# Designs tried in a protein design chat: VH-VL binders against Imidazole glycerol phosphate synthase subunit HisH (hisH). Part 12

Target 1, 208 residues: Imidazole glycerol phosphate synthase subunit HisH (hisH), of Pelagibacter ubique (q4fnt5)
Amino acid sequence: MNVTIVDYNSGNISSVINSFKEVAKDKVNIEVTSDLNKIRSSDKVVLPGQGSFKSCVDALNAINGLVETLNEFTVTNKKPLLGICVGLQMFADLGYEETETKGLGWISGKVSKIDNQNNKFKLPHIGWNEINIVKESKIFEGIKNKSHMYFVHSYEFIPDDKSVISATTDYSSNIVCSVEKENIFGTQFHPEKSDKLGLKIIENFLNL
Key: E = the ipSAE of ESMFold2; O = the ipSAE of OpenDDE; V2 = 0.75 times the mean of E and O plus 0.25 times the DockQ between their complexes.

## First folded at step 4 (VH-VL)

Design b15 (from b01 with heavy chain D31N T57Y I58T; framework fv_cemiplimab; at its last look DockQ between E and O 0.06; V2 from the best seeds 0.00; counts 0 for: pae E 10.8 > 2, placed apart)
Fold by ESMFold2-Fast, scan of step 4:
Structure b15 (fold): chain C 208 residues (1-208), chain A 123 residues (1-123), chain B 107 residues (1-107)
Amino acid sequence: as target 1 above (208 residues)
Amino acid sequence: EVQLLESGGVLVQPGGSLRLSCAASGFTFSNYYMSWVRQAPGKGLEWVSYISSSGSYTYFADSVKGRFTISRDNSKNTLYLQMNSLKGEDTAVYYCAREGYSSSWYEDAFDIWGQGTLVTVSS
Amino acid sequence: DIQMTQSPSSLSASVGDSITITCRASQSISSYLNWYQQKPGKAPNLLIYAASSLQSGVPSRFSGSGSGTDFTLTIRTLQPEDFATYYCQQSYSTPFTFGPGTVVDFR
């Protein structure tokens, strides 16, 4: 089985790479690349993201044919894809961080700044927080409701269709922290920074 | 039947203020993002500002940021552009334009335009 | 900001000709490019959205192609009502930006 972590120059992804390799060991081949042919031939794809929504979608679009290849993989061929942090956010139609910028449009919705209630809550939302699993999800198999995951973000993805939401977290409001739509999975938290339970989520994704 | 009608364009002195209005009819105004686009005499099109369907999100071109504000009243099907500290460079026909989005297909273009209203900033 | 350029700035053509106008973005905008037609004294009219999708009511002689940074608008079998100025526009990121326009004049 081949799994590609898309390296599109979106900052340091070493924690994602190391966590996936740790879980995969010798059972799964983890490739780190933006090569279009390697992405097409993969069994699964991971889309990490570090930085702003705009910087990450700009970086994706700067690589000729990459977004089209990801659309073919994910939307046309229905192969499994996991988006992490900004990777999840890029599923949206639009992101409002600094500018209005088009996302991938795979899940209708918008990425907007967390309403911190007139500065009653500090941004970014950083640290360990409980997840509220709101529906059965393949990546949450063996994960107990109210488990703690690691967060660091100032923006949130607000899907138009609530049925795609698999988990939320409480910070100033109910914030969406995981989505699932068929073959498309995303987490706002960082499984690669969430200890044993984060590695279990990675394992669940690899076992799809 | 689907129509946008701008009004409010007049001659204004530099440093003055003006409010433009855009009346929408023939569609559910509250479902659409709206933009203002301007065109200086004999020149090309320049995007000025947008406002989300709810009014919660707004963005401005750097040339007008801090001087212009965009707002909407969904109960009256009306879009507004408040223009302050006007400069000669703001002289243009101002168009109201509807920005489409569909969950079935991504269709993000200015599909309906008003007739335009001329703003002249001159002493 | 994303800069848009168009080529040519103007062209002369006759009824029945086929013409091509090009548009280039300073960075990749995927397929988020629209084409508009504007006649003197009138508002712009949407022709093509998402680089290649024909707007409802627009004649099939208009077609768009391209992705990333390079795009084209083609008008086959030019009609008298097609003499106008044509603008491309990116809807990828704010500020939304237009090309400088291409004037299509009667020969």
Scores: ipSAE 0.036, ipTM 0.670, lowest interface PAE 6.6, mean pLDDT 90
Fold by OpenDDE, look of step 5:
Structure b15 (fold): chain C 208 residues (1-208), chain A 123 residues (1-123), chain B 107 residues (1-107)
Amino acid sequence: as target 1 above (208 residues)
Amino acid sequence: EVQLLESGGVLVQPGGSLRLSCAASGFTFSNYYMSWVRQAPGKGLEWVSYISSSGSYTYFADSVKGRFTISRDNSKNTLYLQMNSLKGEDTAVYYCAREGYSSSWYEDAFDIWGQGTLVTVSS
Amino acid sequence: DIQMTQSPSSLSASVGDSITITCRASQSISSYLNWYQQKPGKAPNLLIYAASSLQSGVPSRFSGSGSGTDFTLTIRTLQPEDFATYYCQQSYSTPFTFGPGTVVDFR
């Protein structure tokens, strides 16, 4: 099995790489690249993202043919893809960080700044928080409800279709922290930074 | 064979301290959340505490919070419960239990239990 | 905290009977509900998890149903070894809480 972690200059993805390699061991080949042919031939793809919505989208678009390749992989060929943090956010139609930016549009919705209720809640949301599993998800196999996951974000994905929501977390409001739509998986939290259970989520994805 | 074995239950005076141990075998101990559940004589079951697989997170019932600590040594496949400032109402059989999981995203149950160890707090 | 209640607190039945035990949560716990059987002097045994999933090794005469706040454990064709105390338990959130138990005894 070949899994590609897309490296498109989306921030420091070393933790993602290390965690996936640790979980994969010798069972799965992990490739870190933006090579279009590698992505096309992969069985699964991981789309990480740090920074702003706009910066990540711009970074994707800076690589000729990458978005089209990801579309072919995810939408046309229906192969498993995991978005992490801003990677999840880019699933949306639009994001409003920095400026209105068009996302990948894989899951209808928008990315907006978390309402911190007039500074009652600090942004960004940083640290461990419990997740509320609200729907069955293949990547949550063996994951205890109310498990702690590690968060670093100021924006939230708001899907139009609420049925894609797999989990939420309580911060200011009920924030979406995981989605699943057919072959598309996304986490707002960082499984690579979420201890044993985060690694379990990674394992679940690799075993799809 | 999957097995849990508690030990350490004895008679102790109020205000005293006691540490219970639970030895696990037959499964990958470090992959599982572990809990302590107690049962006072002739009474129902009461969850006491659980600890995450790595030991990073611990949770307690209000009745024991601030007095009890839970820990684990994954290298020894052992779960511990340190009980301080013991009270008469802490008298119970203490069970260690594995929080099992499978392919089900809802599965979160105590699928393996030890035989229990009796803690008696009395003057 | 989520409070769990059970009904009835006790019941008498005969071998071959079908019995039903009810468990109620003070708030919705989705399907995070487990059933245990405990015999005197023994540790509890898991019967049902996730409200309706039969634990491996448990006879098929045991079944669970329900979601949200109301749950049911049914034992069809009660056997001599089924006389025991049964507990429901929510695993939705901490603190985990058990029902008070239902004693099933011989008529």
Scores: ipSAE 0.012, ipTM 0.580, lowest interface PAE 8.7, mean pLDDT 92
Fold by ESMFold2, look of step 5:
Structure b15 (fold): chain C 208 residues (1-208), chain A 123 residues (1-123), chain B 107 residues (1-107)
Amino acid sequence: as target 1 above (208 residues)
Amino acid sequence: EVQLLESGGVLVQPGGSLRLSCAASGFTFSNYYMSWVRQAPGKGLEWVSYISSSGSYTYFADSVKGRFTISRDNSKNTLYLQMNSLKGEDTAVYYCAREGYSSSWYEDAFDIWGQGTLVTVSS
Amino acid sequence: DIQMTQSPSSLSASVGDSITITCRASQSISSYLNWYQQKPGKAPNLLIYAASSLQSGVPSRFSGSGSGTDFTLTIRTLQPEDFATYYCQQSYSTPFTFGPGTVVDFR
């Protein structure tokens, strides 16, 4: 099995690479690339996102044919894809970090700044926080409700269709921290930095 | 004031053991991955080890793997390095360092460093 | 392990000069490259992360560029406090290796 972590030069993805390789061991081949042919032929794709919504979208668009290839993989061919942090956020139609930017449009909604309630809550939302699993989920198999995951973000994804929400976290408000729609999975938290439970999520994704 | 302060560096014989400590203050220690980085006298920097924010995940450079152990006590805001089977090539100033974060993503760069503690391994 | 090299190993310059230091990785590290400054007897200080992002509090005369295997640190209008040793470091994959350093001396 071949799983591709998309490296589109938006930021540092070393923890994503290391954690996926650690879970995959000899069973799964992990490719780290932006090569379109390798992405097309993958069984699963991981879309990490580091930086702002705008910088990640710009970085994807700077690689000729990449967005179209990801659309074909994900929407047309319905193959499993996991978005991490800004990778999840880019599922949206629109993001408002820095400027209004069009996302991938795979899950209708928008990305907006977390309401910190007049500085009552520090941004970014950083550190360990518990998750509230709100529906049956393929990637949360063996993960107990109220488990802790690692967060670092100032913006949140607000989907139009609430049925896609698989988990939330409480920070200022009830924030979406995971979505699951058919073959499309996303986490706002960083499974690659969430210790053994994060590795379990990665394992669940690889075993789909 | 964000501060890291190493202690425990001394002269030890080859084959000996030593435990270094790093006291953290001025930030929420339990939110950060921490590393040890060393520098032999007159030489460059060498990353040694890191530990995850909860302490559950550790990684080591090959040069120390199996001989060194990294740990943390988040209730005491302290990072530790246990060094066993010490060799002459382990002689260095040992720094503890904090992995920094940007506003919406971690950066895996060391934004805060202690002033270091000298470990000398000689017969 | 990813090996890092730096050029030059040392250079001499005067206040007001513009200098460049290059760093090369043994394989592609995308943009996951950091730069540090170290003065004698002191701990390193982070200057640049993610190849080109300036750390908070670092003067704008410092800049970084590059991706893949080739990276550059530029110091424009060199100041007396800039005479130091400079290290690159990859953060693409563990172990997070450093370059051997570049000593910048007053001419």
Scores: ipSAE 0.007, ipTM 0.541, lowest interface PAE 10.8, mean pLDDT 89
ESMFold2 (binder alone), look of step 5: mean pLDDT 91; pTM 0.940

Design b21 (from b01 with light chain N34A S91Y T94Y F96L; framework fv_cemiplimab)
Fold by ESMFold2-Fast, scan of step 4:
Structure b21 (fold): chain C 208 residues (1-208), chain A 123 residues (1-123), chain B 107 residues (1-107)
Amino acid sequence: as target 1 above (208 residues)
Amino acid sequence: EVQLLESGGVLVQPGGSLRLSCAASGFTFSDYYMSWVRQAPGKGLEWVSYISSSGSTIYFADSVKGRFTISRDNSKNTLYLQMNSLKGEDTAVYYCAREGYSSSWYEDAFDIWGQGTLVTVSS
Amino acid sequence: DIQMTQSPSSLSASVGDSITITCRASQSISSYLAWYQQKPGKAPNLLIYAASSLQSGVPSRFSGSGSGTDFTLTIRTLQPEDFATYYCQQYYSYPLTFGPGTVVDFR
């Protein structure tokens, strides 16, 4: 099996690469690339993201044919895709970080700044926090409700259709931290930085 | 030559503030994660803070959280550490260190270190 | 937080000896472990990354092994320039943590 981690110049993705290679070992081939033919021929794709919603969307659009290839892979051919952090956020149709920016539009919704209740809570939401698993999800196989995952973000994805939400976390408000829509998976937290439980999520994704 | 050069370390009084700088040269600074690591006199290494290549992801050691801030200016190839409410326990040589090649297993190891800058917090 | 311990805290050795330093993590860190060498008054330098990969330019007498919680650094045929302090470091999760160091001094 071939799995591509999309390298689109969205910042340092070394932890994602290291974690996927650790879980894959010699059983799964991990490619790190933005090559359209390799993405198209992959069995699964990982879309990481670091930086603002706008900077990551701009970086995707800067590579000719990349968004179209990802749409073909994910929406047309319905192959498994995992978005991490900003990768999850880019599923939205609109993001409001800095400017109003159009996302991938795979899951209708918006990315907005976390309401920190007049500075009662600090942004970013950073550190370990409990997840509330609100529906069965393939990537949460063997993961208990209220497990701790690692977060670092100031913006949240608010889907229009709540049925796609697989997990939430409590910080200032009820924040969406994982979504699942058929072949599309995303986590607001960083499984690559969430110790053994994070590696279990990666393993579950690779075993789809 | 790939090089990191820290500056700004001086003697400061408890409760004072200080900003350290780390000038990078010989590589594309904006491609790399950066950290600050400190070492108290005669003691071991202690990780202080981390910043991603874009500056969007930041982590701190609990001992400095709320007092220190890390930032970077990629246009100037410079990393900063703003230190506030300094304590005697913050006395150390402060190193900036580069991590994160996206193409190999050593992406998160510190492959390049600066020479360090000494911060002394004393009355 | 992941706690790192090293053994021994110090050792005395002669040129030509082979020495082993051990590093233990309080939980599994897979292979996300680095070894650094530090000489007095100098910055640390990277010797080993990913538990067993030799950094470019580092002499082949240095080697690393282990995975999970138990790791070793071996220096065979110790040279005069090898008398230094050695640190292990996990980079599996934040906060990043170092071992307390092992001082290798002349007998």
Scores: ipSAE 0.000, ipTM 0.441, lowest interface PAE 16.8, mean pLDDT 88

Design b23 (from b01 with light chain Y32W N34A A50K Q55E S91Y Y92N T94Y F96Y; framework fv_cemiplimab)
Fold by ESMFold2-Fast, scan of step 4:
Structure b23 (fold): chain C 208 residues (1-208), chain A 123 residues (1-123), chain B 107 residues (1-107)
Amino acid sequence: as target 1 above (208 residues)
Amino acid sequence: EVQLLESGGVLVQPGGSLRLSCAASGFTFSDYYMSWVRQAPGKGLEWVSYISSSGSTIYFADSVKGRFTISRDNSKNTLYLQMNSLKGEDTAVYYCAREGYSSSWYEDAFDIWGQGTLVTVSS
Amino acid sequence: DIQMTQSPSSLSASVGDSITITCRASQSISSWLAWYQQKPGKAPNLLIYKASSLESGVPSRFSGSGSGTDFTLTIRTLQPEDFATYYCQQYNSYPYTFGPGTVVDFR
């Protein structure tokens, strides 16, 4: 089985690459590339993201044919895709980080700044925090409710349809930290930085 | 071979301090969550403390909170338990235990245990 | 804290018997329960994880069942090496808690 981690020049993805290769060992081939033919022929795709919503969307758009290829893989052919951090956020229709920017539009919703309640809570939301699993999901197989995951973000994805929410975390309010819609999976937290349980989520995704 | 080896258990006076070590071999230590579990003479098992693979997440049993500190050095494949303000009720065999996985899953059960090191707190 | 209880606290059995040990959690732990065997002077060894999954290398005469709050460990056709103390342990939430143990004695 072939799995591509999309390298679209959006920050340092070394932790993602290292974690996926560690979990995959020699049983799954992990490619790191933006090559359209390799993405198209993959069994699964991982879309990481570091930086702002706008910088990541701009980086995707800067590679000719990349967004179209990801749409074909994910929306047309219904193959499994995991978005990490800003990768999850880019599923949205629209993001408001600094500027109003159109996302991929795969899951209707908006990305907006976490309401930190008049500075009672510091941004970014950084460090370990508990997840509340709100629906059964294959990527959470073997993960206990209230498990800790690593977060570093100031913006949150608010889906229009709450049925796509698979987990939340409590920071100032309920923050969506994982979504699932058919073949589309995303985590706001960083599995690659979440120790053994983060590796379990990666393993679950690879076993889909 | 996969192995955990504890050391450091000795007789210590009440109010004293002691550091236990657990040396890991035969597996990638940095990939595993670790715990300390103790057993008082003739009694059952009691979980003491937990540390994540990176060392960033730590939990303690209420009985030792504020007195014990858990740490790890992944470059040396070693787990530590620093015990301060020791009480008679801390007398026990201390085991280090790996939270492992079976087959392809990370199942969070203690699949590998060390042989234990005896700590006696007595005047 | 989740409190674990075991029944019976001790039992006497003969080689060839089938025995059952029960474990109860004070609140639901789903299937996040392990069973351990401990012999005098030795460290515990894992028998069953996730309530019913047999650990690699453990004889098939051992089996676990249950979910939520009620769990059982069954040893079929008891062998001489099975005379030991057995502990259940929940790992649903911190602090992790063990049952008080069940001593399986010969005679």
Scores: ipSAE 0.006, ipTM 0.454, lowest interface PAE 14.8, mean pLDDT 88

Design b25 (from b01 with light chain S31R; framework fv_cemiplimab; at its last look DockQ between E and O 0.04; V2 from the best seeds 0.00; counts 0 for: pae O 10.7 > 2, placed apart)
Fold by ESMFold2-Fast, scan of step 4:
Structure b25 (fold): chain C 208 residues (1-208), chain A 123 residues (1-123), chain B 107 residues (1-107)
Amino acid sequence: as target 1 above (208 residues)
Amino acid sequence: EVQLLESGGVLVQPGGSLRLSCAASGFTFSDYYMSWVRQAPGKGLEWVSYISSSGSTIYFADSVKGRFTISRDNSKNTLYLQMNSLKGEDTAVYYCAREGYSSSWYEDAFDIWGQGTLVTVSS
Amino acid sequence: DIQMTQSPSSLSASVGDSITITCRASQSISRYLNWYQQKPGKAPNLLIYAASSLQSGVPSRFSGSGSGTDFTLTIRTLQPEDFATYYCQQSYSTPFTFGPGTVVDFR
C-alpha cells in the first residue's frame, strides 16, 4: 500500500512524517511529496497543515495542478484522505483568518475565529483536551469517548451540514474537532502529538 | 422580480460625510452577502466592501478602511454605506451588488447589481 | 492584494467575428474568476462565474476557460449587442479585485 503525505512547502511537518512512518513500519510505504503522479497513484493521502488558513491554501494553489489532482483523488475517485489541523480547515469553502479566502470546498462550511466569550477563554486553544465522539467512525475504532487529544488553534471549522461532524471538544463552546464525509476524514487536533491514542487514529486511517 | 435600488448619491464637499442606501426586493435579503462596488467616471470597477448575511463579517478595500462603514438592516431589506472624510478620489457611481453565495455554491459572483448612485466629491 | 490584468485594453471587431480577451492574476486563484459585461451608462452584468460556468440567460456564444493565473473569455459570432466593456474579477480572496477592462468597439 502506498500513502502520500502532501509536502506543499507550508510549515514543519516532521512530526506528521515521523508518526506515520512509526505506525506504518515496513507494511506501508509512506511517501512525502507534492508529485502529482505519486499522489494520483496513492492508495491514501494525508494533507497536513501548519500556518494560517490563507497561507496554507495559497501554498497549495501555488503548485501547478496540485489542487486539481487532490480534487480528482478525493472527490472524483473517492479515495481516503485525512486532513490534519489546517488540513481539516481547508476542506471548507471559506476561511476568515485575516482575509476571506476560498478553501477546497470539499465540505460546505466556513472557518471562523473561536468565540472566546469576550476573553473569558484564551486563544489559541492549546494543550490536551477531551473529545466528544458524536457518531461512529472508522478512525475512532478503539478510541473511548472523552479521550484526550492535543490541540493548538485559534480558528474552528463550522460545517453547514452537521451530519459530517464525528467529534467535538469543549472549550468556549462545542468546537468541531473531527469530520467524516464518505472517504474524507479530518481532525482539528494533532494525532501526531497525541501520544498512543493519536497513533491509534493514524493506524485506523491506514487500515481503511 | 429581483432588484437592488441605490439612493443617496449627491454632491458633497471634501471632508464631508454621506450615507448611501440600497433597497433589496424579490429575494430573501437576509440569506445573502452584499457588496458595494464603485466606478469613477471613465474608469474601471473597484470593489469597496462586503458584509455577510448576518452582518458579523465585514471587509473593506484598503483605499476606504477607517473612513467607510458598511451595515445592513435585514428587517428592512436594506444595505448601507456610511462614507466619512470624503476625498475627490471617492467620486464614483456606487453600485450595490449581491454575492450569489450559498453553502453549496461558493463560486460567489456579483449576480445582481443595482443601477448605481452617483457621488461627486467637489467644492 | 491580487492584481488583475487584461489584454488587450481595447479591441476593434465586426459583427460575425470571434474574439478572445485574456485575464491574468498575479498569483494562483484556482478557478475563482468571474467575467462581467458593461454597456455605456448601465450596471455590469454577470456573464461567467467559476472561470467557465455560463450564467443563466447568457447566450452560449460566450465561453470562459482557464485556471490558476491565466484565463480567457471568448465571444463567438459577435453580435451588435456585444460591443461593450468586459471585466474579469477574482473571488478567491479579499480584497476582491477587477481587471482594468477591455473595450470591444465596432470598426
Scores: ipSAE 0.278, ipTM 0.767, lowest interface PAE 4.4, mean pLDDT 91
Fold by ESMFold2, look of step 5:
Structure b25 (fold): chain C 208 residues (1-208), chain A 123 residues (1-123), chain B 107 residues (1-107)
Amino acid sequence: as target 1 above (208 residues)
Amino acid sequence: EVQLLESGGVLVQPGGSLRLSCAASGFTFSDYYMSWVRQAPGKGLEWVSYISSSGSTIYFADSVKGRFTISRDNSKNTLYLQMNSLKGEDTAVYYCAREGYSSSWYEDAFDIWGQGTLVTVSS
Amino acid sequence: DIQMTQSPSSLSASVGDSITITCRASQSISRYLNWYQQKPGKAPNLLIYAASSLQSGVPSRFSGSGSGTDFTLTIRTLQPEDFATYYCQQSYSTPFTFGPGTVVDFR
């Protein structure tokens, strides 16, 4: 089985690479590339995203044919894809970090700044926080409710269809931290930085 | 006031061991990734190691891999570097450094540095 | 590993001059290039992160530019306190590597 971590020049993906290879061992081939043919032939894709919504979208668009290839992989062929942090946020129609930016549009909704209630809550939301698992989820198999995951973000994804929400976290408000819609999986937290339970989520994704 | 304070640098013989400490204050230590960076006398900067906020993810430069270990105690706001099998080329000032962040990820820029502690490896 | 080079290795300048220091990465590092200043006997100080973002408290006479493999640090209207060694550092991929440094000293 071939799994591609998309390398589109948006940050240090070493933790994502290392965590996926640790879980995959010699059972799953992990490739790190932006080569369109390798993405097309993959069984699963990981879309990491770090920085701003705008910078990640710009970085994807800078690689000719990449967005079209990801659309075909994800929407047309319905193959499994995991978005991490800004990778999840880019599922939205629109993001408002820095400027209004069109996302991938895979899950209807918007990305807006977390309401910190006049600085009552520090932004970014940094560190370990509990997740509230709110529906049956393939990637949370074997993970207890109220488990802790690692967060670093100032913006939140607000989906129009609430049935896609698989987990939330409490920080200022009830923040969406995971979505699951058919073949599309996303986490706002960083499973690659969330210790043993993060590795379990990665394992669950690889075993889909 | 945000501060990092290293301690433990001394003269040690080749093959010896030494543990460095870095005390953090003025910020929530457990939220931040931390690094050690060293500088041999008259030379440039060399990144040595980093450790994630929980302590679970650790990386080393090839020059120290297998000989050094890094750890942290978040209840004491302290970062450690255990140095074994010391060599002459390990002679340096050792800095602890905090990694800063942007809106949705760590930039891996070292925004806060300690003043350093000198380790001398000589017979 | 990503190798970082800097040029020049040293330069002499006068107060009031404008100078540029270049940094080159052996592969694309996007915008993840940081600049540090270090004075003798002191710890480094962060000047610029993410290629062009000015760290809080750093004077506006410092600026950074570049993306991909080629980056510059510019110091306009050099002040006496700016005579120091300057290091670039990539934060794109571990191991996080530094350039060899550029010594800026008084002419």
Scores: ipSAE 0.007, ipTM 0.568, lowest interface PAE 9.8, mean pLDDT 89
Fold by OpenDDE, look of step 5:
Structure b25 (fold): chain C 208 residues (1-208), chain A 123 residues (1-123), chain B 107 residues (1-107)
Amino acid sequence: as target 1 above (208 residues)
Amino acid sequence: EVQLLESGGVLVQPGGSLRLSCAASGFTFSDYYMSWVRQAPGKGLEWVSYISSSGSTIYFADSVKGRFTISRDNSKNTLYLQMNSLKGEDTAVYYCAREGYSSSWYEDAFDIWGQGTLVTVSS
Amino acid sequence: DIQMTQSPSSLSASVGDSITITCRASQSISRYLNWYQQKPGKAPNLLIYAASSLQSGVPSRFSGSGSGTDFTLTIRTLQPEDFATYYCQQSYSTPFTFGPGTVVDFR
């Protein structure tokens, strides 16, 4: 099995790479690349994202053919894809960080800034928080409800179809922290930074 | 003050066309999803359509799909509803509504409404 | 599509009364349920969002509860200005759908 972590200059993805390789061991071949042919031929894809919504989208668009290749992989061929943090956010139709930016549009919705209730809550949301599993998810196998995951974000994904929501977290409000739609998986939290349980989520994805 | 003001509602014959406008003021129009909701005389509320802030995402109710188009001009802070092939059952007060844009809830409630404009389709 | 129903269709009450309106969805909509108030000849006003969150400016005598398929709107100590029609609306998925409304009038 070949799994590609898309490296499109979306910030420091070293933790993602290390965690996935640790979990994969010799069972799965992990590729870190933006090579279109490798992505196209992969069995699964991980789409990480650090920074702003706009910067990540711009970075994707800066690589000729990458978005089209990801569309072919995810939408046309229906192969498993996991978005992490801004990677999840890019699933949306639109993001409003910095400026209104078109996302990938794989899951209808928008990305908006967390309402911190006049500074009652600090942004970004950083640290460990419990997740509320609201729907069964293939990547949450063996994960108990109220498990702690690690978060670093100031924005949230708001899907139009709430049925895609698999988990939420309480911070300022009930924030979407995981989605699942057919072959598309996304986490707002960072499984690569979420200790043993985060690695379990990674394992679940690799075992799909 | 946040305000929406609909216009364009008139009497029109079946099969006719009409364009409604909604002028927004008091908020950053370009940041919000906008919807049209209609209400037939003496009846309940029916969602018609919504459009994303940039217009990239659009949805319609099945009852109007293929006949109505929704658009917006953010430079003019105006929302539009182009209604073609109008039917008697399209007779209603048409409201434009702002979908709440807050992370305090992701349910996208309609937090601001115009006063509506009456569209009457009759021969 | 998700169908919304309300009960009762109408009720009569007096000032000072406490009333409850029920809304039901044809399938689970989690907490994605909003309540609106509409007076004759006027546009609807948002009262409650996310099933139980009070919209800014709305009196505290209004409250919402429920999740999944069954929801309730409660008005404590009914005031003269509360006589109106109330609608629930799901925002779980498109097309967004409203309940048929509940008319609250004077006894």
Scores: ipSAE 0.006, ipTM 0.550, lowest interface PAE 10.7, mean pLDDT 92
ESMFold2 (binder alone), look of step 5: mean pLDDT 91; pTM 0.939

